VH-VL binders against Uncharacterized protein Os08g0218700/LOC_Os08g12160. Designs and how they scored, part 3

Target 1, 194 residues: Uncharacterized protein Os08g0218700/LOC_Os08g12160, of Oryza sativa subsp. japonica (Rice) (q6yue5)
Amino acid sequence: AKEEKPVVVLPPAAAPGEAPSADAAAFVRSCCDTALQADRDGSSFCYYHLLPYAAFFEGNQVKVAEVAATILSTNLWVYVDQLRKVQGGAGKGDPNLNACVDDFSVAAGENITREALQSLGRLAAAGNGKRSKEDLENAQKWIKGVEKPYNGGIGKASGCEIGYLFTYSDDLPAQKTLGYTFDTASSLINHIKL
Short names: E, the ipSAE of ESMFold2; O, the ipSAE of OpenDDE; V2, 0.75 times the mean of E and O plus 0.25 times the DockQ between their complexes.

## First folded at step 1 (VH-VL)

Design f7 (framework fv_firastotug; at its last look DockQ between E and O 0.05; V2 from the best seeds 0.00; counts 0 for: pae E 16.1 > 2, placed apart)
Fold by OpenDDE, look of step 2:
Structure f7 (fold): chain C 194 residues (1-194), chain A 120 residues (1-120), chain B 108 residues (1-108)
Amino acid sequence: as target 1 above (194 residues)
Amino acid sequence: EVQLVESGGGLVQPGGSLRLSCAASGYSISSGYYWSWIRQAPGKGLEWLARIYYSGSTYYSTSLKSRLTISRDNSKNTLYLQLNSLRAEDTAVYYCARHDYGDYWYFDLWGQGTLVTVSS
Amino acid sequence: DIQLTQSPSSLSASVGDRVTITCRASQSVSSSYLAWYQQKPGKAPKLLIYDASSRATGIPSRFSGSGSGTDFTLTISSLQPEDFATYYCQQYGSSPWTFGQGTKVEIK
């Protein structure tokens, strides 16, 4: 899937000039600080990029993860599209790029992404009630799938070394954004508890 | 607060090897980010040498690749740089640094550096 | 490799002065991936600007960056006593990542 077919729609962001309540903002801050801990820059990114949706969360940490995951999914699709373009052009025949395209394409798969986001949705809907272990596992599995190409390299589960895509950086503007959004979503999802 | 502290510098003879350490605190180097070594010859500019991802994947400057090894010890939360076949022009302050937020190729966190002098 | 040439190599200025440093690349820097650093004697470089014009965390507003392609500029709108240092540009649009030779800002 591509940005033309989003799996899940983001909730409406706050209108320009509308600040969330102090409590809503504090909740986002707390979730980000808890999830990203020592990574202050990551926590800051998490906070400011999720703050527009603060009114939507209503004290539900899983909703924060859900929104972060939704943003990540969109960025993944954009990134995969850029990778494929490079693969068809300047990067044709690059085995590293091929590995990255393959693994990120799997991670960005429409069906698996949909299932993961739906799982997060169900987890969020459960609120303080009983959360499904299966749903949590589905979400975690999806994130691990996204993580796979980031941890790639010789002798790794993925042959993708994103650092070697640097030569194509001009054609991969989404890579930086993907990094931030992945760290945010991964951290938040991994902090979900049953 | 995340801090980087380099060590292992000193006087080395030409043809020898250096092994530098970069001890990280406040963050586990195996938990995230890219980490690099950068050097600065006395009174000169900066030169990037090598980077390692928290997963362990490495990338080297082409000109020095044959002589460089970047590695890590997760149990010690320490990065290492080995440079072999040392030359006088390898004399420099060697810094370890963190790439901003993972896959960004500028450096937002630096150690204090450690001086290596290559001289007979 | 992309060579970065800074201009001037050194300059003298007074507190309150507007200071401009240029960084010219031998070829176009992809996506304006250019950073600026400040370095004081005996200290490590400190990140000032990234992505050509974005201020790093904690960097005063008097520091600004601009430019694209091959020409980039660091500007200090009003020089402060603590700003006397050497400044470096760095490109990360192409491997290997390279630095300028530096510009020393000295007190007049």
Scores: ipSAE 0.000, ipTM 0.532, lowest interface PAE 13.8, mean pLDDT 89
Fold by ESMFold2, look of step 2:
Structure f7 (fold): chain C 194 residues (1-194), chain A 120 residues (1-120), chain B 108 residues (1-108)
Amino acid sequence: as target 1 above (194 residues)
Amino acid sequence: EVQLVESGGGLVQPGGSLRLSCAASGYSISSGYYWSWIRQAPGKGLEWLARIYYSGSTYYSTSLKSRLTISRDNSKNTLYLQLNSLRAEDTAVYYCARHDYGDYWYFDLWGQGTLVTVSS
Amino acid sequence: DIQLTQSPSSLSASVGDRVTITCRASQSVSSSYLAWYQQKPGKAPKLLIYDASSRATGIPSRFSGSGSGTDFTLTISSLQPEDFATYYCQQYGSSPWTFGQGTKVEIK
């Protein structure tokens, strides 16, 4: 039961064919362009994937970061499930894969994820100039945990080197989307103003 | 409040064995974080020994790998360290510790320690 | 393995003094993955600083860390009676994770 999908809920998305207001769409575009400067593909991914939630944000950049983090947590959980299946099959005995499963599993944990998302919720509720440094650091700490395998390898803090997982790419369909989702959430969280 | 309590230390003769326990409360050891054993000889510095991920995977210091086994019992929320072929140099206070999940290799929570004395 | 050497091994100071402790690594510590711990006699170590310069939750602002590469410092800006202890650095930039030998801060 504790290995089940974490309790993580996105706000209601716009139904297919329902357009957000021009102001709400412009706000999402501004947040994405600011956070992902000079990364056109990253900014486009950010806008396209957050636009369905535009009505939820109400001009609050931290709510944008909160939704991005929620999407990341869901994709991370899916990716860990894929990694575990490879670990039990084609990747049995692969020490790099074992390290990747371990590192991503920590970041995908229900309690760790809940703590990070609760911190983002408090940041969104607090308003500008009254936001807790501790809450921002908690969210950033979770992001650093997701980041570790991207900087992994021999002599690094993580033994996971994601690049070596390319031999399993057919069995890891979430890997590319996870990268974009991570970049989006990380950039938005790091642009939160206290 | 999360707490870690070590037990199972004591006096042993060289060549003997011990199993140390670390009882956790306030957090499930299978829900997250990394869990380690670290020791400190009297008047000396700290030495990391072994870790277990919340998923169950284990890693050991290279110098002690052949004499140590880290394990756990999730139903008792307890970590274990089995020490074999004990030597006088193994006399130390043994701590269990938790790694912060944001930067997983520094220790934000420590137990009180249990003393192992190996006397010839 | 990355060896950490702390300087000084021991120092004497008075309440109110500024105290600086150095940790030197035998190799560059990747991403400044370096922590500092305080240990009082008969007690377990307590985390003070992580990632070279970030204070752990509940740690007073008089504790600060700095440095990168091979050279790191812990500073106590105004020493308090409860700060007399032994301080350790720890690197987690490369496996195996290693500690410095400690710096004992004593009362003058």
Scores: ipSAE 0.000, ipTM 0.408, lowest interface PAE 16.1, mean pLDDT 83
Fold by ESMFold2-Fast, scan of step 1:
Structure f7 (fold): chain C 194 residues (1-194), chain A 120 residues (1-120), chain B 108 residues (1-108)
Amino acid sequence: as target 1 above (194 residues)
Amino acid sequence: EVQLVESGGGLVQPGGSLRLSCAASGYSISSGYYWSWIRQAPGKGLEWLARIYYSGSTYYSTSLKSRLTISRDNSKNTLYLQLNSLRAEDTAVYYCARHDYGDYWYFDLWGQGTLVTVSS
Amino acid sequence: DIQLTQSPSSLSASVGDRVTITCRASQSVSSSYLAWYQQKPGKAPKLLIYDASSRATGIPSRFSGSGSGTDFTLTISSLQPEDFATYYCQQYGSSPWTFGQGTKVEIK
């Protein structure tokens, strides 16, 4: 059984040279600062990567979380693709790398990603209506699943030590942003109000 | 309702092999779950034996890895454990256990277990 | 490999008592990745606590977990007759995953 790439779409980004309104930019800043209040680097990453989508948010924090989750999903699948390329080449026979491929492939998988993003979409579409606790729990379950291989890799829980992948760092550029995209999506999802 | 049912236990001879099955119902084993085999000798504690990842990659207990093979058949929705060169110390209840998505390393669902007795 | 040692190995307590079981790891357990299971005679283990302190779905509030690093604790705040069982800790902070030897709780 081969994991398939999730089908994900981002809203239109701002055109080159097109600045968001002051209110739209301030909203992104507020959401990022609230979600990542103790992490200035993370808050800055959140702000600059979500700012191109500022016009889409329209004062709806769930839409901010939805875009952050879509960015995480994309980064995670790119990371898995990079891991698999190393597995077929420079990293052939490396048991640590093999464990990391397995752990992140499950987290990046199509079915669970689709379910989580659709749940976030429903929460966003509800707007001023009743937000579903079940939909929030689905998104949180997905984040928990991504967190497990990420933390376990560092801690050897799964046999995947992300730190030991330093020998392949030139072939794993997505690893450099993984923490930021995870922290951004996780923090924003956990700040959704029902 | 999701459940796991182990089979293949019973009385087996020293030096022989055992092949245990774990049939899953109420969900698909190909849906992104991790799976382990765990055993418990009579009156003793739990011992993790092996796990298989979603992709088919396998991990084994260091003390038993030369004698164990974990595998799965997605079309039959079944997991397997083969243990070779059986010894009296392999007498135990053998459990199949699942890791749900997000619960990668602790066991949220267990089968009822199957007793394996190694004696002539 | 991380070895887990539980204490006490067995205890007897009355209904309504507060029971504390300790799990000590030979090395620090990464990210507090430790679970507790309950096993009744003749039955499969049942998950009680995961990530050191998170209670599993459907588990009564009298069960709680705490700890970090090398020292973890399972507490039953008011022991009930159905709590007669053996309790096991399990770490998943490092591969291979390992279990403690178990603590038998007898209600007297």
Scores: ipSAE 0.059, ipTM 0.627, lowest interface PAE 6.9, mean pLDDT 84
ESMFold2 (binder alone), look of step 2: mean pLDDT 88; pTM 0.868

Design f8 (framework fv_firastotug)
Fold by ESMFold2-Fast, scan of step 1:
Structure f8 (fold): chain C 194 residues (1-194), chain A 120 residues (1-120), chain B 108 residues (1-108)
Amino acid sequence: as target 1 above (194 residues)
Amino acid sequence: EVQLVESGGGLVQPGGSLRLSCAASGYSISSGYYWSWIRQAPGKGLEWLARIYYSGSTYYSTSLKSRLTISRDNSKNTLYLQLNSLRAEDTAVYYCARLEYSSGWYFDYWGQGTLVTVSS
Amino acid sequence: DIQLTQSPSSLSASVGDRVTITCRASQSVSSSYLAWYQQKPGKAPKLLIYDASSRATGIPSRFSGSGSGTDFTLTISSLQPEDFATYYCQQYGSSPWTFGQGTKVEIK
């Protein structure tokens, strides 16, 4: 039925008032510009939200994807929690909302998230030219699972559209960032070199 | 490996009702994201009828929703389809099929089908 | 509901031929959520392609899919004797899920 929140932990962020090194910042910008190419707004979101973790990346693009995926998983779980509150209140008994909650709950589920993040961790540790195709495919499968309720497929047909959800609430904070966190994680994962 | 076996077909009278069963083995129906019923009339194409999520939420074809009920019994690992107000055009082979979200929202395992003939 | 129209409804081909089947949707299919199935007489359908272009496990490389929006294509690059069958497209971008009418590939 219901999944518990996955236990996911971000690496240490920069201390208050601490600026990243020029090299570390340049690496983040390069990864974001490459992954999001002509999408200026998306590249900027990627850069400024991943910049606090710049020291962790150590020139490793997979670590950038790993942090982006962790941020997405947290955002997705918060969004599911917000949708469940609507489901228990104003949206109680709506089959379209129930389908939407089901779709996002599966995508945010502990096991699928754990599998994807563990796969990214193994890819990061392996180094360039030694990465497992199976681990990359695991991360890509998770991204496809998130994309279905977010960007179409069965979930949208069942009432997962943003406009529909505003009939219940005009204040779902996690929804504001979901698109950007999804685009960032998806693009970075798809640019991993084996 | 997933195996699906449909049963409950046969000759039925117009205006009557029937209940089809789909017994799953090698996979728990409570752990799959979607389970569906699909039918195919003799010499015709495929028609999707209904699906059920692993959570129990149900969804129906718009043209048939007033006559269809999809359900499951997790303890028996079995899916059911109830059809009411049977008509000649309900004559078809009825399939159950598995769909899981991580494999791309498509039907990756099908039963062999059970023939339902609606005749006076 | 999204209506899928396959073209041609039937075709005759020889072993070794390149076969192309088209599936057109009455409305745009979200995220290219379209699958192709093969069905032989008396048998259940078998998944070939999903998400417009991804080949299912165990499906030979001669089968390929392409397309987006409203226009999708299944290609068999070199037809084998076992490939004579009826092929169906199916969209899962919108509920209800719908299938095309089928394309029969028969021996020339």
Scores: ipSAE 0.006, ipTM 0.485, lowest interface PAE 12.2, mean pLDDT 80

Design f9 (framework fv_firastotug)
Fold by ESMFold2-Fast, scan of step 1:
Structure f9 (fold): chain C 194 residues (1-194), chain A 122 residues (1-122), chain B 108 residues (1-108)
Amino acid sequence: as target 1 above (194 residues)
Amino acid sequence: EVQLVESGGGLVQPGGSLRLSCAASGYSISSGYYWSWIRQAPGKGLEWLARIYHSGSTYYSTSLKSRLTISRDNSKNTLYLQLNSLRAEDTAVYYCARDIFGVVTDYYFDYWGQGTLVTVSS
Amino acid sequence: DIQLTQSPSSLSASVGDRVTITCRASQSISSSYLAWYQQKPGKAPKLLIYGASSRATGIPSRFSGSGSGTDFTLTISSLQPEDFATYYCQQYDSSPYTFGQGTKVEIK
C-alpha cells in the first residue's frame, strides 16, 4: 500500500500587504541567520518563507522550526505527487524513478510526518519548561529520513540523482524548492535547545 | 527480536534455476520498509543482489538483473529470491537481511539470517 | 556503482594492539551512509557501526568509526581475542549497495 498525504495545517499567515512588527520580523531573521550560518541564500529563503508567520512565533524558536517542518512536509508531498505523475507518464517503467517515488513517499507519509510534527508541537508548548529529548529525537529522525532521498535527488546518489532526474526536471517544479525547505527545517530543528 | 531463516539451498546443475525463501519472525515484513538478498562466495566478500520494498518496488544488482527476481508474500511473512541460468560463479552462501531505508534511520543491514548454501556444480 | 576499497587486505595483530582499517570510496558519499560489519568464520556478518561513527546496540566502546567524503576508518583501540575476524565497510548512499572487499584481522 501507498503512503497517504499528510494532513497539515499552517498557522494563519499575514494578509496580503500586512507587515509584521519590526520585532517579529527581526526574530525570524535572527533564527534564520543563526540556523543557516554561512548560507546567505538559504538564510534568505528561510526568512522570506517564514516571515508571513512571524506573529505566530512570539519569540519561540521551536515554533519557527515547527512551521518550517510543516512547509517542508507540504513541499515534499507536492514533489511526491509530481514524481508519481512522471512515473505514470514519461517515466513509466523506470526503476530509478520507482526508487525515488518509494523513498520520498515513505519520508512524506502521513504517519511519520504526523509523529514528527506532533513532537515539535509538544516541544513548542513546553516553552520555558523542560523539553523532551525523545520529542527532539523523533523530529530529527524524520529529518534524517527525508535527508536520504533528498540528498540523492540533489547531487547525491540514492536512486534520485539530479543527473538522472534532469530528464524530467520540467515536470518536477517542486524539486527546485525542496533543497531550501529541507535545509530550513533541518537547520532550525537542529538548533532547538533542550 | 527479528529472526530470519533462509531455505532452498543445495546442489543445482549449471543452467538450472533455484528459488530461495526467507521466513521472518518477530517482525512483519509489511512493516519493514526494505528487505535484501546478499551473497558470499566461499572465501570471498559480500555482494548485494536485490531489495524489495513493502509496496512491491524491486531493485537489482546491474550485473545480475536479468537472472534474478525478488518477491514477497506478506501473508506468509516470507521473502523469495529466484535465480535463473545458474553458473558456477553463483556458488555462495545466500543471506536475507533487513534494511530500514528512508523511514526513521538510514538503511543498513541490522538483522541477517544464518544463510543457505547454494552449490552450482555438474 | 560506488566501489569501496579497504586497506590493508589483511593484518596481523596482538591482543591489546590498536588496529586501524581504512575504506576508500570511488565517489564521495555522505558520512552518514557508511556502515562497518564484523564477520567470524562460518557466521553471518554483525553490524558494528552505522552512519560512519555510531555504534550499534551492544557493540563495545573499543570500536569507533570516523571519516567523510571518500575516506573512512574503523578503529579498534585495544584488540581483544574475540575481535579476530574479517571486517567489511558498506555504503548505503546509493543503489546498488556495495561492500568493501574485506580486511582480515589475524592473530600475530
Scores: ipSAE 0.005, ipTM 0.404, lowest interface PAE 13.4, mean pLDDT 79

Design i10 (framework fv_iscalimab)
Fold by ESMFold2-Fast, scan of step 1:
Structure i10 (fold): chain C 194 residues (1-194), chain A 123 residues (1-123), chain B 112 residues (1-112)
Amino acid sequence: as target 1 above (194 residues)
Amino acid sequence: QVQLVESGGGVVQPGRSLRLSCAASGFTFSSYAMHWVRQAPGKGLEWVAVISYDGSNKYHADSVKGRFTISRDNSKITLYLQMNSLRTEDTAVYYCARGGYDYVWGSYRFDYWGQGTLVTVSS
Amino acid sequence: DIVMTQSPLSLTVTPGEPASISCRSSQSLLHSNGYNYLDWYLQKPGQSPQVLISLGSNRASGVPDRFSGSGSGTDFTLKISRVEAEDVGVYYCMQSIQLPFTFGPGTKVDIR
């Protein structure tokens, strides 16, 4: 059964040559440093990739996490798309590749990232109330589900690793950035304070 | 810069307990499986235990199963090895190692190691 | 458990000469994905181990091209084309295809 791709849209990025205000840039730096305090490379990745959207955040940590999760969703769709191309060609009949396609397409790609994004979207739009805590907890639950397929787990128990595409493809930059986009989204979501 | 710093080693009598710690820095600790590897004086490397990124799964080598317990505290960014019922043959330098998944190469390897901490079990 | 063996256990090399170390596994390390789950590690005197080669033949970042890994299934070789003084240490192969992970006994490389 074919699933329709979720509708995920990034806010407008800054125009070429349009620098964010010092305050807006400082806010992004603070969010990234707080969320990724022990990981300077991850913090720098967070800052670099979120800086184009600095004006959109307006001092709101939920909006920062929402944009990070949207970037993760986009990267996951690119990865699933590449896995499916290999599945139809060079990797046809590989049971491990089939497991990876299932993991990222059903569990890690469409369902988990979409659920987290919907919860964050509701949280960003909300005023006050009990629903905000529920939406935050739901976002935290679903983003954690992506963790197992992409990290180094316990040997072959995971069945699907970020670098598995390297068996069939030399497009290393796309594979590498997925881990950083996950760390960014997960850390920012886990550091939201209501 | 990735760093792993072990502590807690020392001299203990057979049958006693000791807890080793490994403090991590320079990477997202909660995203990696962590391992303990030991080396007896003048001998080779022996894999001891692994713990998954979230602490939900653990595996111990048969030589230490039932006596040693690997654990982690992701909020403190620290890996532990609780060693009970110590024997003279447990005398070794204990290394913590990151079970690095190279996102570029797609491989499981011990990409970073601590300096090691010496545990001497003597009567 | 998979048993790893190495040969020779000790090797003394004149600087600039080649060195070859063999590693054998009791079971195949070739996965259905086409990779051999065999890594090579170097432990220099007084230092922690460091990764040299992963997945049979892929050199780790910063490792000189005089190091090469080859082999498949149960028989693997690490070659150093021209041994330098900095290459002194103990070389270990390790399998990571199944738990428990197991190391070879190590090959001590000395220089004259």
Scores: ipSAE 0.000, ipTM 0.445, lowest interface PAE 13.8, mean pLDDT 79

Design i11 (framework fv_iscalimab)
Fold by ESMFold2-Fast, scan of step 1:
Formats: C-alpha cells, structure tokens, sequence
Structure i11 (fold): chain C 194 residues (1-194), chain A 122 residues (1-122), chain B 112 residues (1-112)
C-alpha cells in the first residue's frame, strides 16, 4: 500500500472578522520574538501564521510550539506530495529525486509525526515545572531528523541538495515557505521550559 | 537602476582567508536569489555558489565546498562570500550576479557586478 | 555535473557577415514545463558578462534583433545575422536546469 496523507489535527482558527484579544495577540508576538530573536522576517512569519490560533494558546508557550509543529508536518506532507508528482513526471528515473522523496517521506511520515505531536501535547498538559524531559527530547529528535544543514535546515537527504530541488521548482510551490515553517517549529520547540 | 558592487578582493597568501562583499541597490534585494561566479585570468566563467532570497538554502560548487561559505544580510542589502583555506587556483575575478526569478532560483543571471580581483600567491 | 561544450572556440568574421556558435550539453536541458534552461552571455573586452538570450530563445531587454537563439534538448545555436564591431567578445552558454550551473568554455568572436 502506498503511504496516505498523515492525519493532522489543528485547533480551530479564528472565524473571519473575529480578532484575538490584545493579550492573546501580544502573547503570540512575545513567543515569536523570543524564539526567533535577531531574525525579524522569521519572527514576522511566526506571528502572522500563528495569530489565527491565538485563543487556543491560553498563555501556554508549548501550545504555540505544538501548533507550529503541526503546521510544519502539514507543509512537509504537501511538499512530499509535490515531489511524488514530479517523480512520476519530469523527474522520472532520477536517482537523486528518488532518494530525496524517500528521505522527506520518512520525515513527513505518520508515525514519527504522531509521536512528536503526542509528546508536545503531553508537555502542554503538564504545565510549568512538571514537563517530561523525555517528551521534550522526543520532539527535538524529530526536528533534528527533518533538519538538512546544507539546504537551510529542511530534511535529512544527503543527495537532495538545494540545486536539485530548484531544478523542479516550477512543480514545487510549497518549497519557498518550507524554511520558515521549519525555523518557526524548531525555534519554538527549543524554547520550551520544563 | 540595478547595481551590484563587489569589494574585499586583494592579494593573500595560500591557506589564508578573505571575505568578499556585494552591495546591492536599485531593487528589492530580499526578493532575489544571488550567485557568485568567478573567472581565472585568461580563462572562462565558473559558477561558485547560490543563496536563496531568504538565506535558508545554499549550494556551493564542489571545487569550493567546505572552504567557501555564501551568506547574505537582507537588512544591510549585502551578499557575502567567506573564503577559507585559499589556494592558488582560487585566483580569479569574483562576480556577484542576481537571479532573474524572485524568491526562487529558476532562470538566468540578469545583472552582474563589476567584479573584484582575488590573487592567491605564494 | 552537466558538461557544456562550444564550437568553434574562436571565430573571425568579416563585418556584416553572419556568425553561428554551437553549444552542446551532456544531458537534456528541456524541462517538463517546456523550457530549455540554456542561456547565452556576452563578455566584451574588459567588461562584466551580460545576458543576451535566456531560456533557449528569449532575447534579453535591449539586445538587438540580429541575435537569435535556437535549439532544444542537447543542441543549441546562437546566431548573429550581421556581425558589427560592438559584437566582439567572448560568448558563453550556460545551463541552469541543474546545480551546479555550468558554463561552456566560451567562443571568442573577432572581426577582420
């Protein structure tokens, strides 16, 4: 059987025209500024993409990290889907693309994503001073597993270089936001306080 | 008017380091991927490195990989090339060039700087 | 890496006569989107390179219509219908379908 799209659960976004409270919005801004200090563009991306979920966070930074991780997992799946379409067409028979699809498919996989998101959920529920170090390490391990240092921090495929991805960029609309979604999730997870 | 101005070139001994800068003006720098291309004296053009518009993705030619690092500072509107462990074969005029496609590497180099000469001599 | 070759490597043309430069790639430069990722650059003596033709056949802004690019896949031609004095320089083809981007060795064009 072919891999299906992972089940992703996001909290409800604010209804159109429904603004978050000033306090809720300020909390999102603070979390993003703290996690992505010295990266104004990344902090701005973090704020505007997480703002729709502001009411869900309830002053809990781990819930912010959890939503960011959920968005990253969705973006990774969309990206893998786009790579598979290229693999069946323009990239057919390319061993580097095949390796890239395999590596990103693992990173976007249901089991590894579910474990990381469940760990973040447990951290959120435990509250300050009661969070499991093991659950934090599980989330951090997942993030490191998707990191690609030579390609700006996305994926772990040794043969899936930026130039190879750019070769197929006309067929990969999700590529341009992948770095921001990774930086947001990674930075927020690394700022979780136990 | 689009301008790219390279600086930082000079004469250095083998094994040392040098950092090149490319100051951009006349366009939204943060929207374009940027490249470094070099040309040894009397020789042809050789592509060196690329960096995406947001700095999140980089690629270096095998001849410089592990020694050179491309980077950018969008707030300073400047592209950089950090060159470590320089070799005599790195002697060349170094050009910065703008990718023609906003936010993604796709096409061709539509604007080039004037170049800066790096001479690595023993 | 994709290897680019050009022929001839040197060409001397009588003013007003045509010139043709060939460029070949070791792999196809034709993308599924229908574009050939092959570009032509001119480097005039003492100057930086400048783009002439992009995506196989598209003339860059300000480039005279006497310049034309043709070809597909692995075999490309740059043609100058009537060579003028200002056309003297080295012409390079470059593939941009795959990193690392690679240039041909260049074709030097002079006039008599």
Amino acid sequence: as target 1 above (194 residues)
Amino acid sequence: QVQLVESGGGVVQPGRSLRLSCAASGFTFSSYAMHWVRQAPGKGLEWVAVISYDGSNKYHADSVKGRFTISRDNSKITLYLQMNSLRTEDTAVYYCARDSWEELLKYYFDYWGQGTLVTVSS
Amino acid sequence: DIVMTQSPLSLTVTPGEPASISCRSSQSLLHSNGYNYLDWYLQKPGQSPQVLISLGSNRASGVPDRFSGSGSGTDFTLKISRVEAEDVGVYYCMQSIQLPFTFGPGTKVDIR
Scores: ipSAE 0.000, ipTM 0.442, lowest interface PAE 16.3, mean pLDDT 81

Design i7 (framework fv_iscalimab)
Fold by ESMFold2-Fast, scan of step 1:
Structure i7 (fold): chain C 194 residues (1-194), chain A 123 residues (1-123), chain B 112 residues (1-112)
Amino acid sequence: as target 1 above (194 residues)
Amino acid sequence: QVQLVESGGGVVQPGRSLRLSCAASGFTFSSYGMHWVRQAPGKGLEWVAVIWYDGSNKYHADSVKGRFTISRDNSKITLYLQMNSLRTEDTAVYYCAREYYYGSGSYEWFDPWGQGTLVTVSS
Amino acid sequence: DIVMTQSPLSLTVTPGEPASISCRSSQSLLHSNGYNYLDWYLQKPGQSPQVLISLGSNRASGVPDRFSGSGSGTDFTLKISRVEAEDVGVYYCMQGTHWPFTFGPGTKVDIR
């Protein structure tokens, strides 16, 4: 059966047309540039999608990673819902699609997502030099779990390869952002300092 | 006619930068993942980088990671490779290639290949 | 990194005779989905590579039926039932099961 969606919440976003402070915006830019140093497009995606939450971060890079992870978890569940619709319609009887639905459903699992987000919350609450290595490893393990189905076609040759999934692209709009939300969350989590 | 045409190669000194382009025609460029593969003179093929159909994901070989960046502009139907901090061992013919999926269970990693563009890194 | 090995590295064939090229991988290329992501490419003298075989045994569009691919896991074979002049070139196997993608060193096929 269909798994229940994880209970996750984003902090308040700025109202439409409301600009963050120059300092808050500069902090988001710095975090994104540091985490995605070699990837100009990814750094820009990171900046513009996290900018609405700039007031929440309060100079804390882990809070930036936490929001990015929450956005990824939401995007992942939207993507699973879209895959299941294709599975019941246009992709009915496609064994590669069935494998893809199963892999992403595991990665989007409620318990592993909850544990990762709770670990990020504890890392955010702890000061520099006081963060748990175990909590960082929990967040990194979740990211590797998401990477496996998303990038499984690269190195694992799964039915979730982008070349395969282009057949259903009009029915999978969340696929367009999944890579950027993954890169943003993964890079920010990997730049957390203990 | 499905075609890929590379440009931007040339002779450059170590430590400099070059940007390669690959112009696509005869297919829906925005529907396919794209790759860069290189070949040093008289040597075999080496995979360099991949970019997803919509630009959402990218991977680079460890030998070029942090120095090279693959990108695409679907509105201009063009693939790019930005090459920074060039080394003599980067001397090669650089090919762009399309990954091709044409049916359930059918997947070709590189079809077609461009004609290649020569990059020579020499002091 | 998966290491790809080819044998022989060089092969000279009398026209009309068969040719066989072996490709071996340091780890299994058989994915849990049942596919071996093993491609064969031909590079003719002075030309770009072109695809011959994908998924271990699927002949690419326009490729003559004298070409066949077989194998699974770590051992793969490309066979040409009767070699023709147009078949001269360097043949490369390539794996896409494990990141990063890796090519074999190539097998040069020439006519006597």
Scores: ipSAE 0.006, ipTM 0.460, lowest interface PAE 11.4, mean pLDDT 83

